# VHH binders against F-box/kelch-repeat protein At2g24250: the designs that were tried, part 33

Target 1, 374 residues: F-box/kelch-repeat protein At2g24250, of Arabidopsis thaliana (Mouse-ear cress) (q9zuh0)
Amino acid sequence: MAMKKKISTSSIMPDWSQLPEELLHIISTHLEDHYFDAVHARSVCRSWRSTFPFPSSLLRQSYSLPAFPLESKDLCCTLEKVPLFLFRVLTPPDAADASSEYFLGGLGQDKSNDHVELPSPLQCSVKVNVPGTEPILMNMLDCQIIPLGHKYRLMIGCNPEEYSAAFLPLNEQGGGGEFVALLDCTDLFLVLRSTEMRWIRLEKPSTASCKELFTFRGRFYATFFNGDTFVIDPSSLEATPLTPHIDSNFLVPSGNEELFLVKTDFLRCRVSRLDEEAAEWVEVSDLGDRVLFLGGHLGNFYCSAKELPHGCGLTGDSILFTVGSRNVTYPYKYGVHTNKRKAEDNINCWRSSRENRVLFRNRYDPVLSFRVER
Short names: E, the ipSAE of ESMFold2; O, the ipSAE of OpenDDE; V2, 0.75 times the mean of E and O plus 0.25 times the DockQ between their complexes.

## First folded at step 8 (VHH)

Design n20 (framework vhh_7qbe_3)
Fold by ESMFold2-Fast, scan of step 8:
Structure n20 (fold): chain B 374 residues (1-374), chain A 119 residues (1-119)
Amino acid sequence: as target 1 above (374 residues)
Amino acid sequence: QLQLVESGGGLVQAGGSLRLSCTASGSDYAMGWFRQGPGKEREFVASISWSGDSTYYADSVKGRFTISRDNAKNTLYLQMNSLKSEDTAVYYCAAEYDLPGWEDEYDYWGKGTRVTVSS
């Protein structure tokens, strides 16, 4: 364990279990944005565990919904917010081969062995599925945990459904607040407003299959495999085509501030940012500290390279595409490829870039493993 | 699921020409042609980006074959000129999300169309 190995037995150690509650409270307020340190603090003793709350970003949020209208029997229905994380396994300090393994996955209490279990406060452990091995029980004290985003999952009875879901909170983030949910149920859309708690059937604005549902700046966005893209107002439920027109279906929201369009070409990607004032898509030459994840069925999301562990093989100005891979994908270095003069140079450079392989298991399994080869 | 349907195969005399077509149920993909001759492994023939601006060819077909696409019709073409007996194969249409990657790492495949070149 890395924390235990850092403790000097020759030093005068205060009895931390005797620390006044007022001081523990002050310390806990400083750790609210340091998820890993908060987990460490909770492992000291029972008084610390009760004083330092388990990080809310690691808790799976669930919403009770009316009985699902497309089932022949009334079954209990819930919408689960499944957070997505990068887990970094800490290597021993004297390891000759210092390559670190990373896992992209969700946390949740699931009865299936295919999913990551929510850490027990008593054990501080996570059951992780790793490609090519039996599931391993990892102590969270030995891991770095980086929140990347989330996915919404519909549960009917005790079974997860394959329906895509988008969730829009109204003036309050999380439980107890009003919300609107939009589900892609293949043949139609279903809408639920928390104020009414009644399913509303909505005709799909396109005859093609829905590719992705997400929220941006208080509206729903729906992309379709034929290239159609629509913006849906959560109040009126009116669907309007996205303007300005797009050539690709890969839209990546960065919170409520930026919306990126990723256009792919066999030897390169091109990224544009929506300029709402000019009503145009403006191509960007580099992504700075941004890392864009095109997760397909996991959804598209953004993280800052500043929040990634040093030496992880993922750097800013990168796009990680996990859809369409044979359980393996590679980070695309956007600025480097955009500045290449010849397509032949790009493909040869890409072919040589194998060290940052990402392993993806199942289409509906939120667990993804990546390894950096030196 | 993306569906790919090849057509245009047949019997043709050496030195002749043939055009293969592949109709796709979507157009947001890099596309390519592969072939498998009798008793041989499947081999790469040609690829084209979604925009049609970038093409890549196997050395054995370079200068004789031309890959092209019509995105309005969701159709991929392979124009084969100066056909040789060694071009005899089942030709497969393949597609992947339009990524910078390997020519042989495609996600979707058609059933194939047979081309026989007589001497």
Scores: ipSAE 0.011, ipTM 0.322, lowest interface PAE 9.4, mean pLDDT 66

Design n21 (framework vhh_8fcz_2)
Fold by ESMFold2-Fast, scan of step 8:
Structure n21 (fold): chain B 374 residues (1-374), chain A 124 residues (1-124)
Amino acid sequence: as target 1 above (374 residues)
Amino acid sequence: QVQLVESGGGLVQPGGSLRLSCAASGFTFSSYAMNWVRQPPGKGLEWVSGISGSGGSTTYADSVEGRFTIIRDNDKKMVYLQMTSLKTEDTAVYYCAREGKYSWGFDEDYFDYEGQGTQVTVSS
């Protein structure tokens, strides 16, 4: 769905005149990043519900784009910014790897199937849209929601597309609303500059399949399954090979200051940090307060353990790997040589270890779509 | 040397059926879960289906559940994707992919075979 910028008539933006006190404004702003707490606050009473708006971070942000050039029909095209979360499911103490049960996915409000507000703080249930079934009420006390980043998805007409997308906002503080988007369309890349609002076709810089697209320090990065990695300038669109070369490894940007390289094998991983001035990868012995996420097709990202909710089960100096069709994410301490994964032939035992389990239905859908088992 | 060789793709009409095959070599096949992933024209990679090392557990993307069946033959080191009630939206290059044993290298293990695949085209 496309959304144009509105001034005074925006029905999505909260009316700040309802929060005249600076303290209430600060609290409301803090709750923007604490989605579950914000929904709970709204369930206290009617006065709080009118005072604290439904979390805007759960609303889909979208950008209207020109008609998609690889379609034979002129269809409306939009780019949606979908927040990504780590969901922690608390399993009973008798279940193996109970503390390691995490799922990576998107969560958002769908205008066709709204998430409902909690009726009271003692009834921690949210209406969730599950594909192929009636919407269900899920007890959110069974899941902790940990914000991790964003994934962009392309909508052509009413259909979500699985194009890998990187989005670079220009002049974020300057208020221009300008951007450059890069899409992996298999046989070629597509680029859109908001200043021109026309699709630019760009030949792939590698013959291999594109593994991921991301942004770092104002440039696009494209990695390929053969180990090729290219840095693409958003203005000139010139692609230059990243030096020094990497071999089918994982790149994890940490804000605009650090770029990490994670090299894995069956028993362990090694992490290096890019020293751009020396043009070399320098192996690191620890990650400090950093948590690195290797999210498969959802992308690679970072967070600080210091910014994570108390009791979330994650600590610094760790790497989380997303595995397989169930989008299951396993935490590992950096430098540990132990196998903490169950054998693949025991995957059924792990799934059935508890009633009321959460099972992901579609790993590529950025909006959380899952089934709750009794 | 890990190798995965896909076959069985072709042109089929909507509502038709097709069976894809994947021959594996260079590793202990029964110790790894296997997956099918696809890449439609002009789109990114989409996971389709998975099967555990023993074959005792299967899972499917919502878009194919009830229409596709994944099976494996550990003696022959083969994994198959039986596709029925095919739709134009199923048009893609289909890739066979291996899951890592220790949750390492999900993307790498999934796409060990980068330069090939088998083309499925559903059109009237």
Scores: ipSAE 0.000, ipTM 0.176, lowest interface PAE 11.3, mean pLDDT 64

Design n22 (framework vhh_6fv0_2)
Fold by ESMFold2-Fast, scan of step 8:
Structure n22 (fold): chain B 374 residues (1-374), chain A 123 residues (1-123)
Amino acid sequence: as target 1 above (374 residues)
Amino acid sequence: QVQLQESGGGLVQPGGSLRLSCAASGFTFSSYAMYWVRQAPEKGLEWVSTISGSGDSTYYKDSVKGRFTVSRDNAKNTLYLQMNSLKPEDAAQYYCAKGDSYSWGYDEYFDYRGQGTQVTVSS
């Protein structure tokens, strides 16, 4: 049986190959953020393949860096821009009740023969190799893929390092230019300016372990497990404490305008917004059309519910929490759960985590490997 | 830093009772939810019970409801699990685990568990 093919919205047209080039071009602009739909569209016929470009969001950018100063060998070093996505599995192969589950992680193109390429255009299922488990068959048309942003990852030779990295492009209006990168290397920070292409050792501004590095309003932000938070100027490298002091490690930048603080104790969640003029955190009663993603070590993200794919199961006023080693996310409806989580929500979280049939190798990324026709 | 030390395990007959204790240090005990988890031979970690920081809210695995009672003494930084009507299926190494007000998800909460206390139910 043929699988249902989607082009931004549900399609029931039997002969899409007859569509004029002008309409195909309009459709291709809508598919730019619909990664697997764009890939599948390219497989319909020659006309579609020439009209729909290979989705650039599936390609990783890489920045060549000087040899890593904390390694004894002079190995080549790169900083990879890894796109991050939220995956919703609608019709899982072996667990119908898992259709509400979401998984957070990155996608990589695998050139190894150990991983499965996307099948023929007559089939949209991919075998996913998960360590410690038999390969599972996942139907890509029943998997909704939501872009969340990206994470920068340090590569030393061919090995990824789990150092937190923040990347700040400078004068990035023409698509290229200068940048400053900041790495948390546990005992110290390392800074690289593209203008100098040399590593700068920077003492940590806090004695506690660094939890997260991110960028907001053209500056670096570093949070620490003791609640310390510092704003670091990319030019001077001067670290200034963020005021007021936070008692939570979940800072979520919402575009370039707002900074949110999410505090949770398992049974309740509270969100506050930074008021820089008053130098205080102001609790908010709702998030409107915002959806906040708390991805643990993968970072924290924001999106607008209005920009999400139709039928993705997410609405505004939502917070998605990522659970440990399985990278499963759980929706929390902030507008109705301001003081505490419902008992049924807690039970559902526990049940889904324990009965999830998809296992992941580590706490930070799902193990998804695939090849895509270019 | 965070230290958790379980005690009170032992060998009991089916239908018997045990009271487990967990002494906590290195954090503000009353500010964090606490968990009891167990691991039977050749099985993974299994959640058993949760208690809120204040002690006002408690949650239990369906198979232990009505038999187990979790409680805490915030003045003594101590967590308890009263286990009644024990069954052979309850035999396991029992651990207490710290919640984290900064994180959501039980997998991460279980990173801060003690060495555990063994419960054996004869059959």
Scores: ipSAE 0.000, ipTM 0.253, lowest interface PAE 11.5, mean pLDDT 65

## First folded at step 9 (VHH)

Design j1 (from g30 with S30R G53Y; framework vhh_8fcz_2; at its last look DockQ between E and O 0.02; V2 from the best seeds 0.00; counts 0 for: pae E 17.8 > 2, grease 24.23 > 24.2, placed apart)
Fold by ESMFold2, look of step 9:
Structure j1 (fold): chain B 374 residues (1-374), chain A 124 residues (1-124)
Amino acid sequence: as target 1 above (374 residues)
Amino acid sequence: QVQLVESGGGLVQPGGSLRLSCAASGFTFRSYAMNWVRQPPGKGLEWVSGISYSGGSTTYADSVEGRFTIIRDNDKKMVYLQMTSLKTEDTAVYYCARGPKYSLWTGRTYFDYEGQGTQVTVSS
């Protein structure tokens, strides 16, 4: 690399901001399928930021919908796809503190452009909105960013609605073709097929309030606070009870590969996976590289621990409950002994590890914020 | 600190009745849904009944519907479980548990409990 500036006596560091545009283009083509590398490249300087586009996979997609039947006809109705991320704040290598700070929430491009231009490290800040406080400015170069998937949010005008939404694209490539959307409204479901662009009213299959709404393997799933669960076919709109087990605390899809059932009393839990061929729930003793986040305002998610460093306080094969009355918890792990007494203990379940203490700083919309102490 | 203190358990014959009480303190009681959960001998916790923060909505597990009634008194910060037509399978330690803030429903998730519970034994 060519030296662009006078070298200091403490180290040799090339000035990456001086790369010719031709070379920046070559670098940008290698970053197209590694979108967080592209985000970090945009943080180098204004020249790199103008050369590396914001990855389209990180933009919030919106789908225009017909007028919402339960609201004023004068307002735009859209369904917004909100990408979700886990941010891990990087600690300096020489830090004595064994704790790690985490934020979980949505990420989008800030479109405001009336600000004074800042030096590159400050221009790559993420605004973290913690309710009841001033927004926190967090430099993305100081964070590891781990993708967690998406949630869908109904927008009427510029205002988000608290209706649960599920969105089922009908193209293999996900290229924005035909889709079906299902919305949980107070006393009914609303269904939209993109081929008709017309809302269909659907009675809920349970008398309880709907708790969660998600998709798995081309079908909708609805869970209810009374424990009812249903699978809803996007074509027929028939609701079928989820078999073989309908008593559940949490249902957690892992992509389209597995559907997990977590039953818990918040002291311990058991995990099962759905075996569709056998029509049964099969108890499991491990989650592989997954860390499950259960019960929070953003719903149920998993994070792949392949991207987590050793010693960060979050490890695979674990469950973190983000709901409850306490601001302190521990990750749950399988086979943990409960006490020192050597009492005969049922270790064939998931229990608080009492290791890597988690302190919640915020559990409310829009961001989950917590500290892990080792 | 949140405290939930259960009372009113005891030994009763099949077909009998009991009323369980739960005194709440250390939080804004009227803002939370409340639940009863139970732990039968040698089994895990199972949800029994829930009541919305206002008391306007109640839910029951299938095994107790029609026999148990959940009631709350926001002024006294109390929740009750009126149990009738008791069966031997109702034998358990009963705990009251706090549900989500401003929840209109309750269920097997989104609740916690603290305290000793109260023993209900149904036997001849």
Scores: ipSAE 0.000, ipTM 0.153, lowest interface PAE 17.8, mean pLDDT 71
Fold by OpenDDE, look of step 9:
Structure j1 (fold): chain B 374 residues (1-374), chain A 124 residues (1-124)
Amino acid sequence: as target 1 above (374 residues)
Amino acid sequence: QVQLVESGGGLVQPGGSLRLSCAASGFTFRSYAMNWVRQPPGKGLEWVSGISYSGGSTTYADSVEGRFTIIRDNDKKMVYLQMTSLKTEDTAVYYCARGPKYSLWTGRTYFDYEGQGTQVTVSS
């Protein structure tokens, strides 16, 4: 009985760090349009990191704007375009908790690390800022990176305070480069038009604090904590109410394709899409492969489930609602029966499911970290 | 050109009923919320009722809640105000109005178009 020694072909992963510099250079020239691959490449080792530049498309773009009018002083104003990403960090196999951590936010380069040899042949290429902690260097090797779009932020002063802003390019006069910027300043709005290059005070259409300011298909949208929602024409600066006084409304743009309205009483949700032609909200029972994220500090956003890692616990056609007081996110599904009130269950609505609880670890940071509990 | 034409006003006794009509033209009717406003003698303009684009949502002033009903027919481009249990205080010129809009410049809510109005007189 010849014990066939199972030669465990330990598939010796080739040491990619030993690739010739000439070859790395060639590869680098071909990754210019593949910024995520460049990020992965930078995570291999120091030599790779030095050869592959950090993609400029992943960096924050800054624009100098006219001075911000404050009561006593004009302060420098900078508009930042911040790209947002969802990415998963692989947990080391030896980690007690095999749960993958997800991060939502910007990706940053730590310039200091370009000259520092890190432990292991694998290098960390991305810096993540977690509130209350030192920046964490993360190895982005084999990490899935999902673009979520961008957010505009206005930085004001030498010790820059961050303000929520929306930026809209205008093509009205056939001349490239016209824009309108709308800024939320707690008590009022400020507008900057490229033609005037001056900040002008505006009255808010609601007495409540602004929850979110964003753009969709050439218009401004403003949501307020009292449930008020407005669409604002960028030229006339006239606001039209989109919903009657309904509490707990969320607007979620799905890129440039669809704008969703989610009405929730925390137990149930109704979802509608905007029909721009008819100027009507049309109720929907299906989101396709979309996962809507609601109630987070970064605002509302969506992700395609097909772009998420397999087995992550998130599925399409879902709403993830974050309850602010508990910092817990609950999934909603259409037609889900809740065990507690079988008799009253309207199957024609979105209901909270206990499946796949999501825990946000840092709610107030520009970078959100969350964990999917299985 | 945007046109709103009101009709259906008249003299009615207290407790009576009237139905006002407004015919809209010159714009995509279903894309706008519609309202009824009124101006009592010697008083300013008062909002009475509003209806959403689709007609799925209606709102009323406290003074007319439970007595008035606003409806719309998007196919016919009509908005109606069914008034019941009319009171002397309801005497006014009633206007159909498109909107509202809010001007961020002025901080005011306004209606961009109004009709010529129809007189409603409630008297014994």
Scores: ipSAE 0.449, ipTM 0.680, lowest interface PAE 0.6, mean pLDDT 78
ESMFold2 (binder alone), look of step 9: mean pLDDT 84; pTM 0.869

Design j2 (framework vhh_7sr4_2; at its last look DockQ between E and O 0.01; V2 from the best seeds 0.00; counts 0 for: pae E 18.2 > 2, grease 24.6 > 24.2, placed apart)
Fold by ESMFold2, look of step 9:
Structure j2 (fold): chain B 374 residues (1-374), chain A 123 residues (1-123)
Amino acid sequence: as target 1 above (374 residues)
Amino acid sequence: EVKLVESGGGLVQPGGSLRLSCAASGFTFSSYAMGWYRQTPGKQRDLVADIYSGGSTKYGDSVKGRFTISRDNTKNTVYLQMNSLKPEDTAVYYCARGPTYSLWTGRTYFDYWGQGTQVTVSS
């Protein structure tokens, strides 16, 4: 059994959860926020450092924006960069049937009226309400934190808005603070260039609804429900069809290094990577260290296997579909035999490995929750 | 588990009408957008119509003015009324749950599809 680390408290260090509402209001109304930052760092940084010993976590960033053009009120408009995490509940050393349990978490809220608390690395202990089950007590000290990258959301006043967003910094490190944001609104795209700080209305290049917005190698990509896919240049805002044209089930960016196309009927799949220089899709049999998660409420993402310990049930070079009708699935691997096939051309695809069973307890917003059994 | 079951497909003459139904179960139907899509073999799925939880609709260009999507939240059913049918409307029609927006990912998605129902427009 792992020894739980104690955090020392003293009479000179207030319990911020017990501050009177009037004092919290006074702190919130001052523009000089250094005291709140110092208190936040002393409380949160100790929890953050002791619970999550990796230096790769980003500070939550907010970008002040001009008044939102689709809102008639003069409300504060900000774009928030929200880190996302997959939490692995660590197996106690004495567990006889050790299995790995995972939860989606993040630093933010779903909606103000629907305050559904996601697990957050800023919390020491939280009850997770998985729909259809009893609440689960999650201790952050008992969790491995697996970064999933981050997402951007638009805040108008104190509330998040229901708009898809893609964010592109204008330099590789983002050190200049300049960016371009693309928002999928109900009937158009909105573009913000930080160098102008004004909203630009952009007609959608397809008559269908936009399915996904993401960035890859300095450009925006928009996919649509009719199968259209466009590459949008952040400077000119010209949209061009992605060539070669694709009919795909899933497009998955892997950072800025690769763009994967996964075509599947959920029995078999084939994976290709985009070779932009050759203007072709190149079929692959190897995803390297990646575990791809496809089709869930989180969208399409990947996790580096370097973040995963051996024996947890999730390994690199794998595809895990989070969409489907059943709550049980297995990671897909390349070249898996079936009992009924002998032809090598059937082995040239990705199939269910039928190992390391994955049980989804929730695949819907706001919580992705699953268990891996070995 | 989520299930979407299409019905109402069949053979119809050009200029005729047909009404598709999609019975939904396993989720809070009234909270989700629903859609109809169609596919000819070897081609990508085309938007026919979306209907949002608040009743707003969107249509594909080739069906505007001829097709009407509607929903009945008391029966958990989405309908597609197809009028003035043309031979190019021949396809397998799929009911789908979505698009659904996730604030945390910033993406919209479709996560469930029906088995499809065949519509054939032939004289």
Scores: ipSAE 0.000, ipTM 0.135, lowest interface PAE 18.2, mean pLDDT 68
Fold by OpenDDE, look of step 9:
Formats: C-alpha cells, sequence, structure tokens
Structure j2 (fold): chain B 374 residues (1-374), chain A 123 residues (1-123)
C-alpha cells in the first residue's frame, strides 16, 4: 500500500511585500485611473500603503456655497459629495461564523495609519466612518469594492446640521461649472442656481415629508412618504407627478441607464422602468444582473451581481427590500413560488422568497453593515 | 455666440431721465442674472444694479431710489430706468451677464459684457 505522499504543492505565494520600492512607484503611476486597485495595493503591506497614495476620488469632496439665508442670519453652507460603496471584508476561513459581512458606505483614509505599524490583520486597513461612532479600521486585503454612486449632503451652520440634497451639474455652453442644487428642508425646498447665487424657496409638490432626492439624466426626482413621486425640471423648477398616489413606491436609478419604479405591498412587488421617449412606465420582469436595494436609510441603490463575491447568497435579478419596522431585509424574485401561498397567486410578479434574510447590524448613515443569513 | 448690446444712452440735463436697454442673445436669458455697471475714466467699474432670474434686485448705494432695474424674459432684455439723474451719474454703462457662482473656484464671476453705452448728465 504505497502511501502516495500528497505533495502538498504549497503554492508558494510570492511575497509581494518584497517588491522593490522603485517598482512599486512605477506601478503606482499606472493605478491613477484605477482607484479600487490602489486600495487593494495599499492593503498588501505597510510599505505598499506608504507608496500608494489613497485615491482622492474616494474622499469626500466639499464645496463652499453661498450663505444660507435663515431668519436674518447668513449661515455657512457646504455641499459634501459622499461616495458610496458596497464592500465585503474577507473573514478568515477559520472564523467559525463564516457569515459574510457587507458594508454599505464610505471609504476613508486614516492618515495616522500611513506611518503607524498596526497589528495584523489591521496593518493594511481602511478607515470606515460610521456616524455616531468612532471610525473603524478594516482590513481591505482582497476585499471587493463596488461603487454605488454618490450622495450629496448640505451642511449648514457652525454646528452643521445635515440636510439631504441633490446636485445637478449643468453642461451649458459658456458656463464653467454651472450647477443647480436642490435642498430638502422640513417645510420647503430650497434651490440654488449657480447663475443666480441665491437660494430660492420652492414649495414642495407634496404635503408629505420628502423621502428621497436624487438626480437622473439631468432632472431632479423627489419621492415622498405618502407615495408621491415627482420629477422637477432644473430650469423651470416645475414639478411633474410621475405616479399616482400609490403607497410604498421606490425609485431606483441604475446609473444613467435606467430608472426603476418599484411598487410594493410588502408581499409582492411590481417593477417598471421609465421609458423617457414615451414618457411611460414599462413593467419589467427582469432586472438582468442588477440587485436593487430598497427601503434602507441610505436610500435606494443598485449593484451588479457580477461584482458581488461568489457564494454571498445574493444573485442578480433580485430586489432586496428592507422592512424598517423589523430591520429585516428580504429578497424578492420574479415568479418565485412560495410554498405557503395558494396556487392561485399570479406568478407574474416579484415575490419574497423569504429563503434568505439580510440583517442590518448598523443603521447609521452613511455606513450600513449587513449580514446575509443562509 | 453670447451677445449683449446696450442702447438708450445719451446726453441729458440734471434731473432728467433715461432708460437703458440691453438686448441679450446666444443663451437662455431667463436662467441668468443680469446686471448694469458703470465706469468712469480712471475708476473701477461699479455695480449700478443687478437682477436675478427670480426677480430679486440689488442696487448701488448711490442710485437707490432713483434707478430701477427690470427684465423682460420674453424679449431677452434687461432695462435700467434712470430717474433724477445727476452729473455724478455720468459714466459708461455696461450690461453684464451674471453674477455666476463657480463651484470650483468658490468665486462669483461675470462672463460676458456689453460694449457699453455713454451716459452724460450735464446742464
Amino acid sequence: as target 1 above (374 residues)
Amino acid sequence: EVKLVESGGGLVQPGGSLRLSCAASGFTFSSYAMGWYRQTPGKQRDLVADIYSGGSTKYGDSVKGRFTISRDNTKNTVYLQMNSLKPEDTAVYYCARGPTYSLWTGRTYFDYWGQGTQVTVSS
């Protein structure tokens, strides 16, 4: 019985930490357009982190705006552009609770870490800012980073209060950096045009509180808690209703490609896409590789399933709906037969499979953490 | 091409009135603030009056109560009604598109100016 010596081909992973500094510098110059690769590079070791600058594109950008007129006081106004990411930190395979943790939020640089030796596994870490908490250092080695877009916030006053805002750059001929900003205030909207340099009061098109403000293809979109949805023209500031008063409507932009409307009664969802040419909502049964995130405090997002880690439990053509009262997120699939529902249920809708649960561990904007329970 | 053309300037006696017009073309007039400025030889150009797209107006201290700025978006024209003119009002009056705020520089700028029209107040 010849004991076949399992030649453990210890795949000697080359120690990349030993690359010459000169070579690292060369590589760094080629990563300027690949900011995610730069993050990964910084996660290799301390020497790499020191050589590869943190990408500026991942940092919050701040813009000074004209003073905000509040009750005879000019308050300092700053617009913040916050990049949002979905990322997964790889837990060591030996960690008993193999539950993949995902984070939704911003990435930041801890400047102190560039010069400080941190213990493993945090030696190659990225700072995660969670509102109301101290920054968390996370090892980003071999992590997957998925861009989700940007969120704009307006900071007003010395003790800055945060307001939800939408920002629309205007490409008008002759104007260097023209823009329109729409601010959600409690009782009204405020609009700032770069061409006017003054805040203009705009009546809200709904009596309900605004749920979300965002931009899509050169227009403002506003959703309200009563189900009202409006498109606002940046020039005329006219608001046009997009949907009749339907409870629990969600708008989800997929970049600049598609705008989706999700109508849900929590049991079933209907999904439509905007046909801009026809000015009509067209019902869809397929989202392709898209995963829609709905109902969260951060707003509505999408990501490509191709960018998700293998085995994470999330697949394309899915809607993840967070039920706020329960802090539980359920996946919806089209045409899924739920064992408990009578055969008479129209299969031609999005239904919760309840097979997988997503639990949010942290609900604080701008960073959310969630776990997919299998 | 953006064009601003002033008209209505001339010679007037003290206490008289003039109405300046600035015809704008080449851009969405209704979306921009417009302003009147004046300059005398050897001095800086000063704000006379400006009007925003929303109708808000601002006047220089020396012309408050005497001058009125208005705009007609249908005609792409901004007007300056000048009443109770004084010799001190003698200047070249310029129409401008702006103010505009640059997000990148954090500064207010004026990107287009007319050629100016001479206003002379003399007995």
Scores: ipSAE 0.085, ipTM 0.513, lowest interface PAE 3.1, mean pLDDT 78
ESMFold2 (binder alone), look of step 9: mean pLDDT 80; pTM 0.805

